# VHH binders against S-protein homolog 13 (SPH13), part 11

Target 1, 133 residues: S-protein homolog 13 (SPH13), of Arabidopsis thaliana (Mouse-ear cress) (q5xv33)
Amino acid sequence: GRLELKNEISGVASVRKAKLAVRCWSNEDDLGWNMLKPKQSRIWKFTTMNMWPFQKTEFRCQFRSGFGTTNEDVVTVFSVKDGFRKQCGVGGDECFWVAKRDGFYLRRIVKDGGGDSRKKYVDVLKSKWVWKW
Short names: E, the ipSAE of ESMFold2; O, the ipSAE of OpenDDE; V2, 0.75 times the mean of E and O plus 0.25 times the DockQ between their complexes.

## First folded at step 6 (VHH)

Design s02 (framework vhh_8dlx_2)
Fold by ESMFold2-Fast, scan of step 6:
Structure s02 (fold): chain B 133 residues (1-133), chain A 120 residues (1-120)
Amino acid sequence: as target 1 above (133 residues)
Amino acid sequence: EVQLVESGGGVVQPGRSLRLSCAASGFIFDSYYMHWVRQAPGKGLEWIGNIDWSGSTFYNPSLKSLVTISRDDSTNTLYLQMNSLRAEDTAIYYCATVYFDSSGLTYDYWGKGTLVTVSS
């Protein structure tokens, strides 16, 4: 599977306030706080586990920006549980998240780039920035 | 030095309106998101809303019909207008912002708060 988290915050008065601080974790690892500058991405590639009764692959994150945090204090960004991957688009093995000035978006793959076709995306707003700290 | 100073709190009767102010200094005010947050006695923090540098606002859906946030960048002042006050609106009201330093660390700056008591 593949998880990408990109900072696309633009239209702000300074690049400093457009920075995105992100902490992600799974049941086994805490990846700590990481800073994403405007236009920066962080990408994880991993093997998915989806066999009951064994552990299922799931990543959750906390986000902080110059606008606050997400409306949900903790956001599930990748999971093999409950059909979560269906929201990420065709293929279901790649979830692409994008931070913008008005909120946090899932970049859903509408059409795979198989053959000569290019990938097509739609950005779906999942959480707005709020103060919760 | 980032400094935020709230004012305008006091005792108000139920059903009336009140406007709070937040005087900001020590940073480029017109370049930052500003937030209002409150804390009622014995309860946790409740986010009220925010306003960006362009004047665009986003409110807690539970409070959107009761409040209006505005800013005056010429005086470095943030405002919270509250209408139809209820006893449940009794709280300390805080002005807040998130500041990014030159190393990329984030800091939450809060004022000391202004007390609003809604009572008969």
Scores: ipSAE 0.000, ipTM 0.181, lowest interface PAE 15.6, mean pLDDT 78

Design t01 (framework vhh_7w1s_2)
Fold by ESMFold2-Fast, scan of step 6:
Structure t01 (fold): chain B 133 residues (1-133), chain A 118 residues (1-118)
Amino acid sequence: as target 1 above (133 residues)
Amino acid sequence: QLQLVESGGGLVQAGGSMRLSCAASGTFDSYAMGWHRQAPGKQRELVAKISWGDTAYDDSVKGRFTISRDNTKNTVYLQMNSLKVEDTAVYYCATEYFDSSGLEYDYWGQGTQVTVSS
């Protein structure tokens, strides 16, 4: 499996204010805090497990935004449970998430039938930022 | 290390105005700054918060208080108008920032006393 988190926060005047901190974990691994500057991605590759006695693969993340809102809820970003990964690409093996000014989006790559060199995508809003304090 | 320097508190008559300032210094990326207050015998509460272009206010101060920020200097201001006796409190400046490892932290100032007399 593949998990990508990209920071596309824009519409702010300072790169310092558009930073995104993300911490992701599974039952077996804590991937630690990762700082993403605007346009940076973090990619993790892993073996997908979905049968007993192996632990079912599931990653959850916390986000801290430089925009001034923070999501206090833990967001599931990859899971073999309940058909979650059907919304992801490459047969459900690759989930691509994008942070924007108003929230956190799942990026779905649209098939390009014209032989064009560029890929098209649609970003689906899955979680909004909430105010802290 | 981070430093917060608060200024502008003091004694003011009801109906008057006062401006509080908070300057944050040090090598860090601050993304949000705000003001909280604590009146005698009460819990500390949020007064106003600013992040880049967005502001949030407690209902008790909407229309009377204005928060603003100098984004270049990591300095935040609280303009307090039409002050009431019930605005008497210690006012605390707070900032949120990321350290070099990407961990989020909240840093608080020491507080400044605002006393509104009738």
Scores: ipSAE 0.005, ipTM 0.194, lowest interface PAE 11.5, mean pLDDT 75

Design t02 (framework vhh_7w1s_2)
Fold by ESMFold2-Fast, scan of step 6:
Structure t02 (fold): chain B 133 residues (1-133), chain A 118 residues (1-118)
Amino acid sequence: as target 1 above (133 residues)
Amino acid sequence: QLQLVESGGGLVQAGGSMRLSCAASGIFDSYAMGWHRQAPGKQRELVAKISWGSTAYDDSVKGRFTISRDNTKNTVYLQMNSLKVEDTAVYYCATVYFDSSGYEYDYWGQGTQVTVSS
């Protein structure tokens, strides 16, 4: 499997305010805090487990940006459980998340059928940024 | 070291106006700033907040208080009009800061006393 998290926050007066802090973990690994500058991506590759007796693969993250945090403090970004990965495109093996000024999006690759060498993206808003104070 | 310094508090008569200032200094990235207040024997409550282009107010102060920011000075202001005795409280400036490792922290000023007399 593949998890990509990209910072596409733009349209702000200062690039410093467009930075994104992310911490992700699974049942096996804590990937620590990572600071993403505008246009930077973080990619994790892993083997998916979805059969007894192995644990089911799941990654969760916390996000902090110049626009606050997500409504849920902890967000599931990849899981083989309960059909979650069906929203990660046709094969379900790659989840691509994008942070933008107005919120947090799941990015899906849409092929146009006739030109498979050129890929089109559709970003689906999943969570808005909130300030809790 | 990040410091928040409030000024502009004092004694004012009911119906009067007052402007509080909060100056932020030190090495940081501040994305949101706001004002909280605490009256004697009460819990601290949010009064007004500002984050790049967006403002929000507690219902008790809507139409009377205005929050604004001078981005060149990292200073936030609270303009208080039509003051009431029940606005008497210690007013605190607060901000959210990200350190160089990406951790988020809330910073608070020392507070400034506002006393509204009848």
Scores: ipSAE 0.011, ipTM 0.286, lowest interface PAE 8.7, mean pLDDT 78

Design u01 (framework vhh_7pa5_2)
Fold by ESMFold2-Fast, scan of step 6:
Structure u01 (fold): chain B 133 residues (1-133), chain A 121 residues (1-121)
Amino acid sequence: as target 1 above (133 residues)
Amino acid sequence: QVQLVESGGGMVQPGGSLRLSCAASGFTFSDYAMSWVRRAPGKGPEWVSTISWSGGSTSYADSVKGRFTISRDNAKNTLYLQMNSLKPEDTALYYCATEVYDTSGWEYDYWGQGTQVTVSS
């Protein structure tokens, strides 16, 4: 599998406040805290397990905005459980998330095939921030 | 009805190569990730490799990294596994596997009948 998280936060009081710290983890791996500057992406590649007797793959993330502020919300960003991955796009092996000023969005592929170079997507708000930028 | 039919297995000496194929039907192949899973006699199933719906992302078990390459041809509804530098430990029945979603969002795992790979001197 592939998980991408991009910081597209803009329209805030300063570029320092537009920085986003994110920690993502699964039951097998802790990806640690990662700082994303505006326009930066972090990409993680991993083994996807969904079939008995294998353990099911699931990643969750927690966010911090600016220095010294935290969000208590935990967001599921990748899961093979209960059809979660179908919302990431066709097939669901790749989930692309985008952080914006008002919240955290899933970037979905909405255009049928034409090759990977011909994609159209929409951003779907999944979680609103509890802090002000 | 989802059907997966593997082919390309056989007997090969250590260090040899084989290319496995999986012909898929009964679902929109280009919408789903595909996997190879193997089972050696007396062992449980072991995941080998997965490829995303577009072919843009691949992942491999540590035991096969650098030796096996997964690929797909969405126009032909076919999944491939190129196996190089084969070892006796690669001896197993190899299955093509996928999951599909019904209209209620429930996932169903499908495996083919498998193709036998035997690596011996």
Scores: ipSAE 0.000, ipTM 0.152, lowest interface PAE 16.1, mean pLDDT 75

Design u02 (framework vhh_7pa5_2)
Fold by ESMFold2-Fast, scan of step 6:
Structure u02 (fold): chain B 133 residues (1-133), chain A 121 residues (1-121)
Amino acid sequence: as target 1 above (133 residues)
Amino acid sequence: QVQLVESGGGMVQPGGSLRLSCAASGFTFDSYAMSWVRRAPGKGPEWVSTISYSGDSTSYADSVKGRFTISRDNAKNTLYLQMNSLKPEDTALYYCAKEIWDSSGTEYDYWGQGTQVTVSS
């Protein structure tokens, strides 16, 4: 599998508050806290497990602003459970997430049969920020 | 006292390969994700690759995917970067870094002079 998280936060008064701290983990691995500058992406590659006796692959993340203000929601960002990864669009084994000023979006790649062969994207809001900026 | 000492840089022709090493001391190495960050003269730092504390998960910048491989040896407190199919655009000073959450606004905790990689024909 593949997980990408991009910080597209803009339109905030403080440059430091445009930074996003994210911690993602699975039952096998804790990716630790990572600081994302505006426009910065982080990409993780991993082996997917979906068979006993191994635990099914699932990653969850929590978020903080650069000043330690937290979004209290924990968000599932990748899972082989219950068909979650099929929500990520074309390819199914890759999930692309985008953090914007108002919340956290799943960027779904839509097949495009158009003449220029460009991929089309749809950003779906999955979690609204409740931070006390 | 955190110390990160990079080595393995050098001069190569386009298409060549190099392996970088980073010797870590002064912290619990196996408890932190580690990264490689590079800086070309006159430019800001560019993130290259990250590896989880266990070594099970890795990530790469789009510019180096398929060419670079990050790895670690927790028993030796050492981080590695295998660089293949090197391009002139890879010319930079390479630093190893510990990625942490930082409420004061620091994105990387790196120490040392880095190791120079020069790719030229």
Scores: ipSAE 0.000, ipTM 0.114, lowest interface PAE 15.4, mean pLDDT 75

Design u03 (framework vhh_nb_b201)
Fold by ESMFold2-Fast, scan of step 6:
Structure u03 (fold): chain B 133 residues (1-133), chain A 122 residues (1-122)
Amino acid sequence: as target 1 above (133 residues)
Amino acid sequence: QVQLQESGGGLVQAGGSLRLSCAASGFTFDSYAMGWYRQAPGKEREFVATISYGGSTYYADSVKGRFTISRDNAKNTVYLQMNSLKPEDTAVYYCAAEITWDSSGYTEYDYWGQGTQVTVSS
């Protein structure tokens, strides 16, 4: 599996305000706090588990603004459970998330007609920030 | 320990070019964003450019189209190509590793180099 978080926050007066702190954890690992500056991505690659008797793979994240306010929502960003993967695009083994000015979006790859190498994305708001930049 | 060492600064004529290098050691270089900041005499430190570990870049409006940030993960080095230099670009340029939070989420810190002087004559 693959999880990518990208900071696309723009239209703020300060680069310090546009940074986003994110802590992600799985059932097996705590990835710790990571800072995402504008246009910065963090990528985690991992082996997925979805069989008895092993714990099913699931990643959750919590966010903090560049000035220190913690978002109340804990967001599931990857899971092999309950069809979550279908939201992440074709194949469901890669989830791409984008932070924007108003919140945190899942970027889903959508095939356009025949698909070929032309990929279109639909960004779906999944969590709204409790702060303003 | 974490070390950042800048080089490539110097005196250049307006309209000229310089390439700054920052050699990094003591951390997993390809897992962190790297940036360039500058400080002119009597002024506060100003953001110049940053590059993510994935290669995405972001520039201050004052340098867009003139400066290019890049990285070579095999050499643990980040670069700043400075073209069309202006007298107002005169400053000490600092390399920085990204701001990180510790595993508790309570401590934020930056790693900075000692700086390299860039002087642009009119």
Scores: ipSAE 0.000, ipTM 0.107, lowest interface PAE 17.3, mean pLDDT 77

Design u04 (framework vhh_7xy4_2; at its last look DockQ between E and O 0.01; V2 from the best seeds 0.00; counts 0 for: pae E 10.2 > 2, placed apart)
Fold by ESMFold2-Fast, scan of step 6:
Structure u04 (fold): chain B 133 residues (1-133), chain A 121 residues (1-121)
Amino acid sequence: as target 1 above (133 residues)
Amino acid sequence: QLQLVESGGGLVQPGGSLRLSCAASGFTFDDYAMAWVRQPHGKGLEYIATISYSGGSTYYSDSVKGRFTISRDNAKNTLYLQMNSLKPEDTAMYYCATEWTDSSGFEYDYKGQGTQVTVSS
């Protein structure tokens, strides 16, 4: 599996204010806090496991603003449960997430344009920030 | 590439026994929990049993509990299903799998080639 998280926060007074900290974890692994400056991505690769009742790959993330304010909502960013990964678009073992000024978006592959290698994306707001940038 | 090769099926009379094997290659077998599932002719997939990556925990469907035993040999990259007290309703193609959801079924087709079990007089 592949999880990408990109910081696209813009429209703030300075680059310092647009930085974002993210912590992601599963039951097996805590990926720790990672600081993302504007336009930076973090990518994690992992083995996807889906075997009831023992092995279910699921990652969740929590966020902090550049001023240390933590978003209380924990967001599921990858899961083999209940068809979650299908919402990530074609090739459901890859989920791409984008942080913007107003919240956290899933970047979905929604359209195959003119051939298998040409795809279109749409960003779907999944969680709003509780803080102001 | 992940490969699963099932064997050990055959024709048997009611009350008989069979041992199925699944030879795994192309992945780190001892990192994966494994399943046996079956598909009767013209019907959907049915869950049979799962075993944890170490072999320390097993789970069974109610239809086979007490009759079937799932086991594994991680040194040989092999999964087994011991089938006792076989009934006509056990007739199906049997598959080993590296994926099974609790919503009953696969999201994708992650099963091997299968081995046919036929229970009839």
Scores: ipSAE 0.356, ipTM 0.738, lowest interface PAE 1.7, mean pLDDT 83
Fold by OpenDDE, look of step 7:
Structure u04 (fold): chain B 133 residues (1-133), chain A 121 residues (1-121)
Amino acid sequence: as target 1 above (133 residues)
Amino acid sequence: QLQLVESGGGLVQPGGSLRLSCAASGFTFDDYAMAWVRQPHGKGLEYIATISYSGGSTYYSDSVKGRFTISRDNAKNTLYLQMNSLKPEDTAMYYCATEWTDSSGFEYDYKGQGTQVTVSS
């Protein structure tokens, strides 16, 4: 699977406020802090080698922006047991999360019946920023 | 430095076949979905096909579906486009590109220099 966290915070006078600090865990493994500037992404790839129903891969993250944090201190951004399609749309084995000025979004992959037949997405607000500092 | 180098283009008769290659370097190739796009002379950029980072998923425009096949070899950092049953309408400069998203949708960030495909009798 593939997980991408993307910073799309824009329209902020202060560059500092547009930065996104992210700390994630893969299951129990601390992946450390990452700082994402606007338009930057962090990508994690993982394999699910375990047979169902013993598959266990869960990504949890903390987010800190100039606008605060998510309503939940730690957000589960992906869980293998929930399935990619259910969580992330029709994008097979990839999942996108996006930080914007007004909140944190799940970017669900969709496919319309248009002639382009390319990947599209819809952004679903998962959390407004809280605890503004 | 990120680099994409397309090759394999040329002149072919209608009904013919070509296989394009795209050599990637300067970035983690298998972190990104890759796409083929083309630009006919005097026209805008047209989407052709996309392949996921692992190659597990592929997407095609209706104009090439059933005729073109996108594939990748992550071990070789190479993207491919097999083009069969070529038509004059397929004449264009062909680019490989990294796929990314912005607020408006999926876009194509980095592109190579392109390789010219000309289909003519």
Scores: ipSAE 0.589, ipTM 0.813, lowest interface PAE 1.0, mean pLDDT 89
Fold by ESMFold2, look of step 7:
Structure u04 (fold): chain B 133 residues (1-133), chain A 121 residues (1-121)
Amino acid sequence: as target 1 above (133 residues)
Amino acid sequence: QLQLVESGGGLVQPGGSLRLSCAASGFTFDDYAMAWVRQPHGKGLEYIATISYSGGSTYYSDSVKGRFTISRDNAKNTLYLQMNSLKPEDTAMYYCATEWTDSSGFEYDYKGQGTQVTVSS
């Protein structure tokens, strides 16, 4: 599988307000806090596990931006459970998330009809930034 | 209403082959991992094979590894078990089940009657 988190926060006067702090973990693998600069991505590539008796693959993250955090303290960004992978678009084995000035989005890869091999995206808002003070 | 209907069981000789089918209805089949479980007479359930929702990953118990193959056809909402090199100890009632047994409390559901596989002369 593949998970990408990208910081697309823009249209701000301060570079520091455009940074995004993320902390992600996969089951027992805690990857710690990382800072994403504007236009920077963090990418994980992994083998998915969706088989009894093993723990099912999930990635969960916490986010802090110059505009606040996500409404939920912990956001699931990849999971083999409950049809989650279908929401990520074609194939379902790759999920792409984008932080923008106004919130946190799932970027679904969709393929338009008509024979064009160019990829298209639909950005689905998952959470506006909120201040939790 | 969720339904799982197993078929394809029967009497076979040791060393023979058999293919089981499981027809699924009443839920979004391609959202769920599926498993085959078996129950020898007078014994508990034994999980033998599991397949991911897309069919891209499989797991087998040591007792069937190398002899059985799980597969699925999501267009037909059907799960399969190809059983080769059958042994008398494979004799059991075979059930298909959903795999979702996670920390949220989801469990395998057995909605069909099962299909009997008997390996004997």
Scores: ipSAE 0.006, ipTM 0.180, lowest interface PAE 10.2, mean pLDDT 79
ESMFold2 (binder alone), look of step 7: mean pLDDT 79; pTM 0.786

Design u05 (framework vhh_7pa5_2)
Fold by ESMFold2-Fast, scan of step 6:
Structure u05 (fold): chain B 133 residues (1-133), chain A 123 residues (1-123)
Amino acid sequence: as target 1 above (133 residues)
Amino acid sequence: QVQLVESGGGMVQPGGSLRLSCAASGFTFSSYDMSWVRRAPGKGPEWVSTISYSGGSTSYADSVKGRFTISRDNAKNTLYLQMNSLKPEDTALYYCAKEGYDTVWGSTEFDYWGQGTQVTVSS
């Protein structure tokens, strides 16, 4: 499977404030803190395991924005359980996440019933930034 | 700081029912699978049931299947265990547990347990 996380934060006073720090982990791997500049993506490729409730592939992330100083609540970004993958692309094997000024979005390719071969994307807000002072 | 507070235990006669609750705080409850684990006097911990983060999937130990029902209310950050047709062998301290990393094949590990609530089944 494939997890992509892209920083599309904009509408802030400086490039420094548009930086994103993300820590992602699974039941087997801690992927560490990753710093993403505006427009940068990080991609992780992995083997999926589907033996719930025991060994199962599930990635969660915690994120911090450069426009604030707050640690964010944990977000599930990939999971083999509860039909999570129905919202992801390529038969559920590729989950694409995008961070924006107001929160964290899952990017989906929309099937167009008509039209041409252009890919259309829908970004669905899944988690808002939480400001803890 | 993760906090789990169990309640609802008590004394009941065989064939009776109890509903346990677990109030969770200090983490995003809706992002984690939750479990009930029990410890009978003089025995090690026994896994009872797990519910997925969304509530869409549940799993039970063979000893309780058909008698116990696990559920959750993500809006209230609360986990429940409905226990029906209770038997003396169900006497134990019951803990709710937050899912942790699975570092061993075929095992489920919990990164936090509550203080427990006592269930006693006797005539």
Scores: ipSAE 0.000, ipTM 0.249, lowest interface PAE 13.2, mean pLDDT 77

Design u06 (framework vhh_7pa5_2)
Fold by ESMFold2-Fast, scan of step 6:
Structure u06 (fold): chain B 133 residues (1-133), chain A 123 residues (1-123)
Amino acid sequence: as target 1 above (133 residues)
Amino acid sequence: QVQLVESGGGMVQPGGSLRLSCAASGFTFSSYDMSWVRRAPGKGPEWVSTISSSGDSTSYADSVKGRFTISRDNAKNTLYLQMNSLKPEDTALYYCAKEGYDYVWGSSEYDYWGQGTQVTVSS
């Protein structure tokens, strides 16, 4: 499987505030903290598991921005459970996430079956940044 | 110590205009970036606009670009938001927010929020 996380945060006063720190993990592996500047991506590749007695593959991430944190502080970014992969590309094997000023988006492929065979992308908001009063 | 007092909200028809003001006290206003943030009923805060401490740099949310203008008067310790071509979707409580001065990774960028001023856009 493939997980991509891109920082597209914009509309902030400084580059420092547009930086993104992300930590992702599964039950077997902690991928550590990764720092992403605006426009940077991080890609993780992994083997998917969906058979008893092995634990089903699931990655969750915690995010820290220069201006806030997520609603859940922990977002499921890849899972073989409950049809999660149906929202991802390449037969469900590639999930592409985008961080923006207002939250986290899953980038979904929209195919033009009758047209030019070009792929279109639609970003769907899945989690918002939490502001502390 | 820090106080932010918003004013200028009200009820207007679609296409109308309003000018919001924020009177700041208790800190060196000219040293901090300032933002406008809004909250619609049942929703979390949405960032609207930011202006740098000197006033030389501004940023806007895509939903308000070309319609809203943020400005400041450091001599009067006042932040402004000129809102033109108002839409029903702009209906919200608008807050003045002071940026954090010593940024720490993962911390909120806002040290203080005002009480807010209500903007209602309806026909």
Scores: ipSAE 0.000, ipTM 0.130, lowest interface PAE 12.8, mean pLDDT 77

Design u07 (framework vhh_nb_b201)
Fold by ESMFold2-Fast, scan of step 6:
Structure u07 (fold): chain B 133 residues (1-133), chain A 121 residues (1-121)
Amino acid sequence: as target 1 above (133 residues)
Amino acid sequence: QVQLQESGGGLVQAGGSLRLSCAASGFTFSDYDMGWYRQAPGKEREFVATISSGGSTYYADSVKGRFTISRDNAKNTVYLQMNSLKPEDTAVYYCAAEDFTYLWGSEDDYWGQGTQVTVSS
């Protein structure tokens, strides 16, 4: 599987305020705290497990703003459970997430409406931030 | 001990250019992101441009393509080259030093005293 988180926060009072800290974890792995400056991405690759008796792969993340506030905004970012990956679009086992000023978006991989072979993306708001930038 | 000293402001006609400088002292300049902000009469202070310790730049939409931020680490100085100036660019311009070292930063930035830019038609 593949998980990408990109910080696209813009239009805030300073670039320091646009900085985002993220920690992601599963039952097996803690990916630690990662500092994302504006335009920076972090990518994790992992083995996907979806067969009993093995644990099903699922990652959740928590976020902190540049103002040192809340761990309350916990989001499921990857899961083999209940068809979660279908939300991420065509591509099977990859999910691409984008942080923007107002919240956290899933970047869905979709085919071009004209039928060409280029990747096309649609950003869907999944979680609003609890803090003000 | 941190000091930021702006210079280069003045009166200029629309379509003209100005170069602002900010001389920094009292901290390790190369470790800090540096930014420019402005405040027009009756308005809140707004972001203009920033440059990271690594040289990456970011601009407000209102100044993209007209303003260029740069830095000289050997001189502990950040610059703002302002081209194609408009009357709406009239403001006091402030230099700021921003610390990105904390996982959770404070809102405290180091600010200069400001330099007045006036653009006439």
Scores: ipSAE 0.013, ipTM 0.211, lowest interface PAE 8.5, mean pLDDT 77

Design u08 (framework vhh_7xy4_2)
Fold by ESMFold2-Fast, scan of step 6:
Structure u08 (fold): chain B 133 residues (1-133), chain A 123 residues (1-123)
Amino acid sequence: as target 1 above (133 residues)
Amino acid sequence: QLQLVESGGGLVQPGGSLRLSCAASGFTFSSYDMAWVRQPHGKGLEYIATISESGGSTYYSDSVKGRFTISRDNAKNTLYLQMNSLKPEDTAMYYCATEGYDLVWGDSEYDYKGQGTQVTVSS
């Protein structure tokens, strides 16, 4: 499997305010806090497990922005459980998440017909930033 | 339409080897964990081996660990089971199986297995 988190935050006064901090973890590993500058991505590649006796692969994240709005709610960003990865697009082997000023989006690959390799991307807002002060 | 076609079974003497193949079609093979399971005549299904979607992780039942090797070729949509040091107790119908989490075909793992290939180990 593949998980990508990209910082596309814009429309803020400084690079400091446009920074994204993200912490992701699975049942086995805490991937720690990762600071993403504007336009920067963090990619994790991993082996997925979804058959007995393997533990089912699931990554959860929390994220904070530098412009004073945070979402500290834990969000599922990759999972083999309950068909979650199907929402990441046709094939379900990659989940691509994009942080923007108004929230956190899942970037989905969808088939649009027109040949064997024709694809489109659709960004779906999954979580809004919460203003906490 | 999801299809799994097993092949490679046959009659072999104790201590012999066989290589089973499973040709998959009708789904994105590289996106699913795959397994080999077996059913001896008149008995229930027994798990044999599992391989992750990338091939990076494998797991084996204690009864075959060290003797069997599961592998896959995602470019060819094929799952393999190399069976060495075969014993009479390995006699069974062997099936390849996919996870059943695809909502089109099922809502749980092991929902789908192929038609099977017979392995008989006798003198």
Scores: ipSAE 0.000, ipTM 0.094, lowest interface PAE 20.8, mean pLDDT 73

